# Designs tried in a protein design chat: miniprotein binders against q56419. Part 22

Target 1, 326 residues: q56419
Amino acid sequence: MEGRTLEEVQEEVFKRHGVLVPKKELEDLAKALEEAGLLLTEKVEARLKEEEEKLKRERPMRLAGLSYPEGEREARAFLEAFRASYPGEGEEARVLLMPHLEPSRVPEVYGAALAALEKTPPPERIYLVGVAHRPLKEKAAALPVPFQTPFGPALPDLPALQALDALLPFELFNTPLAFREEHSLELPLFFLKGRFPEARVLPLLVARRSPELGEALKVVLRDFPGLLVLAVDLSHVGPRFGDTPLTRTLAEEARRRDLGFLERLAEGEPEAALAFLGANPTRIDGVEVVASLLPLLRERKGKVLAHRLDLEAPTLSAVGAGTLVL

## First folded at step 15 (miniprotein)

Design kk7
Fold by ESMFold2, look of step 15:
Structure kk7 (fold): chain B 326 residues (1-326), chain A 104 residues (1-104)
Amino acid sequence: as target 1 above (326 residues)
Amino acid sequence: SMEEKIRELAEKLAKLAQELAELAGDGSDPEELEKKLEEFIRVFLELYELDREKDNPEADYWLQMTIELVWEFLDAFREGNVEDAVELLMYIAEAAERLAEALD
């Protein structure tokens, strides 16, 4: 049969990428799966069905006690510590780009977002647009339920969500389970709800670029004005993402691409920002969101407040995060 | 073509992920599970090392998700979370199937 053995493929991958999946680990995994017992997969499927039913009523916190404190008092202190990590001043945002990377990895980037929110009049609603990390049935999705936070529930803006759904060529409320663990909404929402406790939220995920979403949102924002938040990360480089091991040269290139992308967005030139990336060789996470939302980004000038490329030494990889106000 | 090779590997990876999830529910012995895991990893690594030649943002999206999900699957095992690992196989199967469809 045409093809290479596992050993041959592993040798070539190790030479090029520096990663291995040792046979011993596969032996151990097989034993662990057997030891977990019969009907393991049926049990998993039943649990997912139960969790999907719960998501029809609310989306619970999944990262409290892990990424941020569960208690309200401690959560408020956490917000102020993050604001303090960015000593600068923000600017009013009509559109805010902020990360969804683990907050402790990029504290000043989240602090810059808080500084921008300080200068931003409290909106009636927030259009929170994250990136799906699990498959969606369509190009985009929403979940029209309260999202729990330490500051109380973030209530959905049901009229705006329904108006958006009505304008799309697909059902917007299409993949509830994709929201179950979606940190690209939960982490930014913690900061947004803490600063705007009365704002309603449109919790949106993008999987693949959807010009229809951007056109529909332009219409909905006219009738339901609010703050647009792009909750996206930037470059993803290194073996965890299918790349060679991180070097100083690759890290410098990732920083250059991150900043060039953000700078062009800050000039109100989102098409130029996408063109600058070409085939996106450093895998900037935000491209599908930006490509979806072009009508909302054109001619909006602003400022890059912060950027960090966060290094993961154990995986020889890195992820970029930034804060942009428009 | 390189595109056709990527599509074929993605189809095979999706099938192997689905079969592994089914075997975990069937009481399979560790030897059968190990053989399937080895084949799954071999196919993944063949896919992982290929350079993409075609500008196709949808395929790029699904390929990136597939790669990250496989590493997350291995991380779940290393943490002792076998139920999470099985759940991730289900997502890998879907992402790899979508990758193959994007290249069809």
Scores: ipSAE 0.805, ipTM 0.908, lowest interface PAE 0.9, mean pLDDT 91
Fold by ESMFold2, fold request of step 18:
Structure kk7 (fold): chain B 326 residues (1-326), chain A 104 residues (1-104)
Amino acid sequence: as target 1 above (326 residues)
Amino acid sequence: SMEEKIRELAEKLAKLAQELAELAGDGSDPEELEKKLEEFIRVFLELYELDREKDNPEADYWLQMTIELVWEFLDAFREGNVEDAVELLMYIAEAAERLAEALD
């Protein structure tokens, strides 16, 4: 049924979406794979098995020196600079929504999160809920090990994690490799650990909405109170995500969807926030986390502290980020 | 239907990703590898440009992951990270298979 050659499809995709994967790059890739030598895939599989075993003991920093400084003194100065990029004051959060986008792209949005944390009593533990960027074996997962940070290890709350696992209809500790590169936990954790160095962490990932997760967390939070953090990004628009090139109209739609979603969450109406998005035409990825956690968000009123739709000029695309306290 | 077309492309993409990962480990002729890569990208671009209604949240999730993983695969190559590119083919195969299953 597909009558188009690669060249024909590429030409049509370029016209419509501004995306190009030229044949020369594919030639270069084929040569690079050949030059890497025999048994490349067996070597990769062995490395993954080794990494999976290491992840049963700890999760090392992967973004130090790239997204944030490696050293503790420099890391603290980094936090102070980000706080300064948001000139306002925060409010106490029992639930915090914050981004996981590269911090340098949305500095005031992370600064707003820091402002909220300044007003928040130090919690005994943090329920850190990110978005899986690799396939999970189940709808959600956790990794019950220390996560390394420049501020020292973020220790897991093992009793709370075990209580959560016991309440779910699936094994919670199911996909260690999915955590290996997961920036939706590592980037927010840097800020959270820097502000709350004594808090334990429940590092959680959502792939697909799980009502069971939200119900189980509501029960666990009664015995193990703490700060709930939704580490999510908002709209994803433009060719990198399957759209036509970013236009002023598409950008304005994405901002409208982001803000409307956040404002309805701030009114304590998470179902209305989801309904406002309809088919989610701007691909807010926080939707799966919010849909999972409805029991924890209902009737909790709060405030949107910051928002930015950040443009990726090279890809003609944009990603939204926001800070919400409940 | 449009869903059946997406399901068929996703199944083909998953198979191609798996085959590429196998070929990368067996010392294959670069021309055979290049031809397989061209077909992989052709199938991806067919899938990528299809206008579909967002009425199946499970399929929408896996489609989005597949698109992002293919971009990461290309980024890894452009950065000289060939081993990461092979690893990403494994994730692409799984995500595309899950997309096809969600449309079955």
Scores: ipSAE 0.808, ipTM 0.912, lowest interface PAE 0.9, mean pLDDT 91
Fold by OpenDDE base, fold request of step 18:
Structure kk7 (fold): chain B 326 residues (1-326), chain A 104 residues (1-104)
Amino acid sequence: as target 1 above (326 residues)
Amino acid sequence: SMEEKIRELAEKLAKLAQELAELAGDGSDPEELEKKLEEFIRVFLELYELDREKDNPEADYWLQMTIELVWEFLDAFREGNVEDAVELLMYIAEAAERLAEALD
């Protein structure tokens, strides 16, 4: 069977998804790869090895000067502006669900998180649970090193991390390279460190649901109390994520799923929240995190402070973001 | 079956991603690199256009990861970040392999 030409496949994808990869873009890519020289792979491998060794000491900022200011003074002004973008008052959080989307896309949602943090007594430690956007070797991972921020390094809580590792059936300290550019930790951590400069952090990533993680954390939280932060986004819809371009119907469905998920979490019914999503047709990003943390979310009542479905116009795609306090 | 088709495409995509990452290092003929890239994109688009059956959560996870990584790869390239693009090819290869494994 003579395979479809690239053009035929492109036409079909355009027909279904309204997106094309231009041939010129491929030519430009090939040219750029050529111009990068004969040793690009070796260079990349060497870089990865070097970066992995560096990650044994610290996690540097990757988004400073891009997503947030690098300088402390400017970073503080950034925090204040984001807080100002949310007109409401927050509530004390024991559990905070907040986004990890590019802050400029959903400023009021981050503002709501800051409002909640204003009402929250400074925790001794923050359990920061993000989403792995790179492959992990295990269902979850941690990086037990300082994370750099404009406000100084966020220091790991090594005793609590060690206690957690001891309770897990897998090695917690796996896949350090997955943390290198993980936005789901870096972006929330900016806001958290800015508000709680003295708090230690447990930077955790979840790839796949781990009931063991939630049970282990429940035990660890008894001996090592702290703020639990779920750094998760909500629906991911449109061509960037495999759908057709955003329509009113698709947006309404995404919002319905997002709000229905958050509301059930706010009622202290995380299993009902998961069940409500079913096969997760709008691809709520936080599903694996919530599924891992069920023991910590049960019977905790709270409030949805903010929600937004933000359009990425160049791709006609949208991402949901929300802030929930428990 | 649709699952078998996804598996085959995932395996092919993984192989192509690895080969592209390797070729970028060996200073291969630009024409060969372009051809390989076209094949990679073709295979990706074939995978991308398939209706996803959501009866295998593990496969769905790795499929979504693969798609997102390919978009990041394209973005990195558009931004002129060639080293990041090659790194992303390695992650695409891994994710696509994991997708294929989830369908075995």
Scores: ipSAE 0.662, ipTM 0.866, lowest interface PAE 0.9, mean pLDDT 90
Fold by ESMFold2, fold request of step 18:
Structure kk7 (fold): chain B 326 residues (1-326), chain A 104 residues (1-104)
Amino acid sequence: as target 1 above (326 residues)
Amino acid sequence: SMEEKIRELAEKLAKLAQELAELAGDGSDPEELEKKLEEFIRVFLELYELDREKDNPEADYWLQMTIELVWEFLDAFREGNVEDAVELLMYIAEAAERLAEALD
């Protein structure tokens, strides 16, 4: 390495990417860390140990009052308002792809998911597959506990989870803390539990593609039929993700890649969908989930119900969200 | 090579994240903490600006997670959440270490 100073590297990063980490901010952070005093890290480790133990009993709501209402009556009205944001009709789903982006930013995309659920027979259980935003010890994980919602607890399907664990070459119940703040499960679950209040749930996270997960789920789904939900977002573009500031050209590319990916999935061709993305230059986060679940997606034809590339002005970035039924 | 640069920066970033978390817990000299934080950000920005090779899905995954975790770390500080910032340093160290492992 050339051994550039902080100022030198910040200047180049600003030119290429439009982002800056001011030296004053770093001075303030150092001061805040020192003012927090001795044993700060030991206090954090103790807190995490306590939270991990609590997660062995249940997973509490973390986004109530922030992303959705805390009270049940208000939550039902919220659900209905989102359905009304999508004026169309849905289509029956055996597999549903829906987002995990903040609901208020893409209301019609969540509304489309609700429309699909209206056409879908009530399942005994829901296989909810999200994207890990914290490191997992393995390629995938589950948390076999109730997840609290305003509509009551979403109870785990313990027999199905244990069958899945038995078929995998790694311990499925491996990283409880990764579920603590995981919105890719909590946000979709709000909508799913609201529509299917008696369905049990398999709360699953994928970090890295795991063909073993897909093969195991194919077996488990035969004995424990249910609704498969891929709770994934699409393109991630802009400086927060390592790009230049968002341009019209980059946004247009992201939209084309999102829709091309979804359309190929809708044709029952998940390998073609992955191949279409090549090196995945717009960072569709659904690729690791799709690559894991190929056996469950092949030859399932369906329809793209909604899509939006959500623009976030403060970060000069965008995230795509879509609803697909198969 | 580009992979060698990314691996070296990832190893350094992981070490700096771990050292920052340790210094936050032991009452270290203010000048040492500030200097190490500046080096942590300098190394992150070096890593962040590199063109990302997409021929190794494992490395691509960990690189993206590392980038996003560092931005979350800065966000936690801006919100006054010093304990969350320390927790995020622990995740950054793990993700950066995994990135280095994936490249060699």
Scores: ipSAE 0.803, ipTM 0.907, lowest interface PAE 0.9, mean pLDDT 90

Design wc3
Fold by ESMFold2, look of step 16:
Structure wc3 (fold): chain B 326 residues (1-326), chain A 120 residues (1-120)
Amino acid sequence: as target 1 above (326 residues)
Amino acid sequence: SAEELAKKLEELLKKIEELLRKIIELAEKGKFEEAIRRVDKFIDLLEELIDKLKELVKNPLTKLLAEMIEELAKAILELVFEVKDLLEQGRTEDAIEMIEEILKAIKLILEMVKKIAELA
């Protein structure tokens, strides 16, 4: 409790105005505000406990009707429209880097991902690695439950998830609430489930660099082969992110850093990609994921299929998105 | 300055109260999309309230009272997210119950703002 007490406020009012405010009336009101705050906090905590228990059984759609259609027919048309926004052909992917930015803002980047999936044999499972936007209790987390989609539930690969958990020096399943609102998994999953309806999923989040995760995944992927998806965004520049308003020069720098990062990854040189960014002055979103997954990215060559630095005129800011196949 | 700010806060709180009652009406009619859009507007107004309270915290005379209001406003903000989630799930009665508690808290904030205006 930093600051003045009610008694100090009362004394100051008296000194300044020569009028004594009734102490009891102020105390009663202050007590009522405190009690109301406690009640509201208690209700929030009860809701979070309820939601956590639900998340231990399944993860419902949160963005249906907002980012993509809820109905299956409309969702299929939506997915196909995104493929059409990328006129090129894809490449087969063993590793796919794709965005988690709002799809309508970068339609051709998601279209490029779909083009890559067209060339990719249907995997038995998908290792979907997103970026945690809420705190995790550990460096990384997973949620071993079905994720609902308009195309049906994306089922977890429980044996692979259990194998991964057993190899890590931390508990993988202890932050269910972090998945409650996590769009970095939900948005890419819509596209992945739409193209690979039979694939099981390992829904993973990275909060902080975890070399242990990459080493463990290398082992798990040997025994449980599948598609590795890095669901990450690139540069974040402008006032929304703590910079000056977006200028042409800042936008050009952001594009250069995005493409330089992606190109070095495409050369199979993930350490060089990270070194190229240095202190990460344009706040590329994917660095923690890439830094965690180095063993899976080394010497794996590929191609950058698409990139956009998405300009946000109202905020004078921009976010980069790309599609990379390895 | 403090008197002008308190008048702005009182006006804002009256707008918030009216908006909350409208959200209840929409939820009762099952118009969840409309209700959710109004919840988003309520969040904007609540954040504006919190920002204006930061100016009262700078005033030594009103600092303690403004901090008490700010704490309650932040608790309301946390609960509003749960109201939005309940509306998205179609849980009308649960959402309304939460909104009614928020309304009670808003009325208490208004009473304290009036006290701040009297002290200014």
Scores: ipSAE 0.659, ipTM 0.905, lowest interface PAE 0.8, mean pLDDT 90
Fold by OpenDDE base, look of step 15:
Structure wc3 (fold): chain B 326 residues (1-326), chain A 120 residues (1-120)
Amino acid sequence: as target 1 above (326 residues)
Amino acid sequence: SAEELAKKLEELLKKIEELLRKIIELAEKGKFEEAIRRVDKFIDLLEELIDKLKELVKNPLTKLLAEMIEELAKAILELVFEVKDLLEQGRTEDAIEMIEEILKAIKLILEMVKKIAELA
């Protein structure tokens, strides 16, 4: 109980209102509520500890059968359908920015990512950098275990992960539970594993700007070359995110912010992209990831392949998604 | 009135109890998908409960008691996510055990809500 004890409050009520509150019964009930709360917390902690121990071995699929098919055959058909939803051709990517939004909401944006991957030679490894939607102990984290997919496990590149850890001023292998249900890795990984079944993966999460991560990755990429993937969404606007219901004006501002951000990235000016957003009033999800990876994004020219601002009608909210190749 | 609001909260809590029992029944029958959908509904009802509890605050005592209920309700919410995970894994016995503990906590909340109504 932060602040006043039950006894102090009872005394105040008596002084103000002349009502003697039944002390013993309330005290017993208050104690029972507290004890119940502690017991439930202990059970949660025990369960989380069990899950953490499992995450030392592998990261299971959480969205199979929900966001994508669990079966390999159906998963391949899913990939083909998403590729078909984008009518254009891709370009070779050294850096791929793609969404992590629910695939069914922005199929053509994922289709554009697949189109880019078709033009990309199979990498030895994929640096998959997602957004932490849960708190991390450090600014960034990695999980050095196999990630399950319908196409088989995505195996970690342990040598490259170890090289990265050695260059960081903090422990990279932190907060394993943040990976348990993190969709910003799982959803992009489905598409990446489906296209490049033999590629090893470095699953990374960013919670806060880590310039150290970008500098370390720049060094690691010299000895351990691979495809860099930024799994990020763009604007988040509407009531779910603290705004009024989506209006034409709000949607236009979200699109302006999204496209202005992506275009500046496509020009090889990531600092200009961040500066363009300022305080990020439309809540572009990928800001902390881009800010962490500046050394890898500078002077790389590329192309915006797709963009969508997708309306979630039940909440009158919208999320931006884009695909960019560098 | 505080008494009318307390009655509404009691009705809501009874619906929550019935829903939890239904989740157990569905889990025991191996109907995990249906059970999970009911868990989501439980979360919605519990959030509604937390919001309505704020309306019971009329004096410092009722405020304190409402805050205590809110703290327990938050702990229940955390446990419910683990229940959902257990159901998704087909761990029926563990899920049921957790739901039974939630049921005990809901009963305590109900008793406290009744007491708040008496003090208002």
Scores: ipSAE 0.240, ipTM 0.728, lowest interface PAE 1.6, mean pLDDT 89

Design zc12
Fold by ESMFold2, look of step 15:
Structure zc12 (fold): chain B 326 residues (1-326), chain A 107 residues (1-107)
Amino acid sequence: as target 1 above (326 residues)
Amino acid sequence: TEEERRFEELFIEAWELLFLGYESGNPEILRQAIELFKEALEIAKRTGDPEREAAVLASLALAYYELGDWEEARKYAREALRIAEEKGIEYVIMYARRLLEYLERLG
């Protein structure tokens, strides 16, 4: 045995015999349905082209009435409830790591982000970096338009976005449709816009690690100072993510990976944080963002304010979320 | 036709919600996708379109799998497979069989 429990051995055997990878199955089935003419028709193509043109002007709310209230008054009360779910004090952030998981699942983690924002002087702009859940044409992308929120439009920082685009070896404004349903920007933005209504935003997505993005952002931040936000989730374990059913051992491993990752980031050691994950066996989804932003994370020390590995009992799965200030 | 247009609208929106619910981790969005798939299934049955029917059933099976209702997932996957084998709808056969095998291993 090699010091492993029977449970750990059984989980290893499960993985070796092939596991359904649910995200890939969603993508592959959708593609097959498109090829069969059931999801990609002339009507759909026309609609997507129309929506792409609209996204060149503004990005509408997609999750209002689903993840947060549409009305401003109700949205303000919603924010306050989240703040109240975290009893602690925040700390000033120059860099904030926060989740993009459904807020009602990890209320104190979002509350910790709000506590950090309370201690943070209102920035002129926010560099909001999420994880692309739809394919991008390049490693990263931005959408230089207002993002609608219940608190009014979050306006783009066009000069900073143009400066960033000019420094990259690829077109930054490359995949408008990928932003249409991107919750990794919309969910954190609700909280950020609610707290900093006057801040402009650089809405950025990472699909694959881009060292070029981090180097370019380092330059842009000198002339356009602001708050850097990494909108990322942590471990994804269990059958919903192509893993064995959640056990106490798998949950402990996921927590250990999440906290070890966050703690190394908090020590200003982002390379060590990535190395600690190895092959990323618990599928921490912040890896590509952190790997892109190394120049902005090195030597920045801070604190982990909150963490939860949130159980999904019906799916025997869990997702980790955390709040880190640097 | 009107039924064809309604099926397409429901099926496409259900798939958009399925992705959004999966990625955001919001089970209420997944339940909304399932309700739209069920309406689309009724249309596919009424119009006698076996590929549309099998496709919706496979989509429902996947949606229930993602929601964690694995008994319902098995039910819809079996029905999808039955139709797909009878009519030779290869991509549905592939996905339904994989899902059923995986669900058997889960218990």
Scores: ipSAE 0.736, ipTM 0.903, lowest interface PAE 1.4, mean pLDDT 91
Fold by OpenDDE base, look of step 16:
Structure zc12 (fold): chain B 326 residues (1-326), chain A 107 residues (1-107)
Amino acid sequence: as target 1 above (326 residues)
Amino acid sequence: TEEERRFEELFIEAWELLFLGYESGNPEILRQAIELFKEALEIAKRTGDPEREAAVLASLALAYYELGDWEEARKYAREALRIAEEKGIEYVIMYARRLLEYLERLG
């Protein structure tokens, strides 16, 4: 029996479930398991097909009760608490970079995002661009359905999504299963929907840099103005990410890269931000998103409102998060 | 069989949670994954499927690793490796060895 590679299993699990299994090890095992037929069975395929059909109608909450409260009242209290965790005032955002990390890990960073949103006039629509932690069929994808939140469904802007699709050289509406559990959309959407209940949303995922996406969005934004949100995390360092346990040196390097990246973005120099990272040795997660949105980030000056390198003590690992307004 | 079906359901769901927990950074999700893997493990043991058993054990090892419980990760990786070596499950052997080697480097 030709032993399926772990990578194949991971890729298959990822493809099936739209979940990026933690880096090479998770991916390798998942792939191997898929190859072995343990993660991809006929039954799983049937279930996935059914789930895909459901995703034609709506995207249910996946992280309700896990990362944020399911109930509206509790969810509002949650929002207020996060806002309170940031002592500063926000600034009006035309572009908002915010994290998608577990909110409880970086409350003040989400609080900073909320502070920015307080100073932002309610947008008609929000272009929410997340990171695909699962493989996409194309470089980027959208899911044109309501996303459930404790504050009610975030409704898609179908006209704007269609306009975007028409300008892309690939089918935008691909890989619906990748959206099923994608936290990079769900978590920021919670905060966005809570603040702007009437805004329509364009939920977008980027798997690989797509200059075409940025160019297309630049055109679409002319006819369909809205708030652009980059839901991205920053450095990922430590054992969970293939490094040694967090040291002062490693933490300093992660902070340097995070802040250097954000500061260059704040100066309106996204290409310089990318160049500054080089090979991205601290694994800033938002690189492909920023690389895709260069036309929208150029020459926009802004401000870094918050940054945190959050230590996960049990794993001696850390993840960077930041909030930037442009 | 019904048990095989249940195993598959649990195992897949557990992996979904494993990925979600890893990516989101929410350890509670990883704990939920572990519980599902443990249930799957019991089924695999009852059905006498060493491949499924080894696969679950390897998955548990990874889940515990992601939680930072390296001791439990080592335990499950060793057990996965043992079964896999006995039964010639190459992909589990490869993974479990690699994980153990990595865990040994951590301390």
Scores: ipSAE 0.659, ipTM 0.862, lowest interface PAE 0.9, mean pLDDT 91

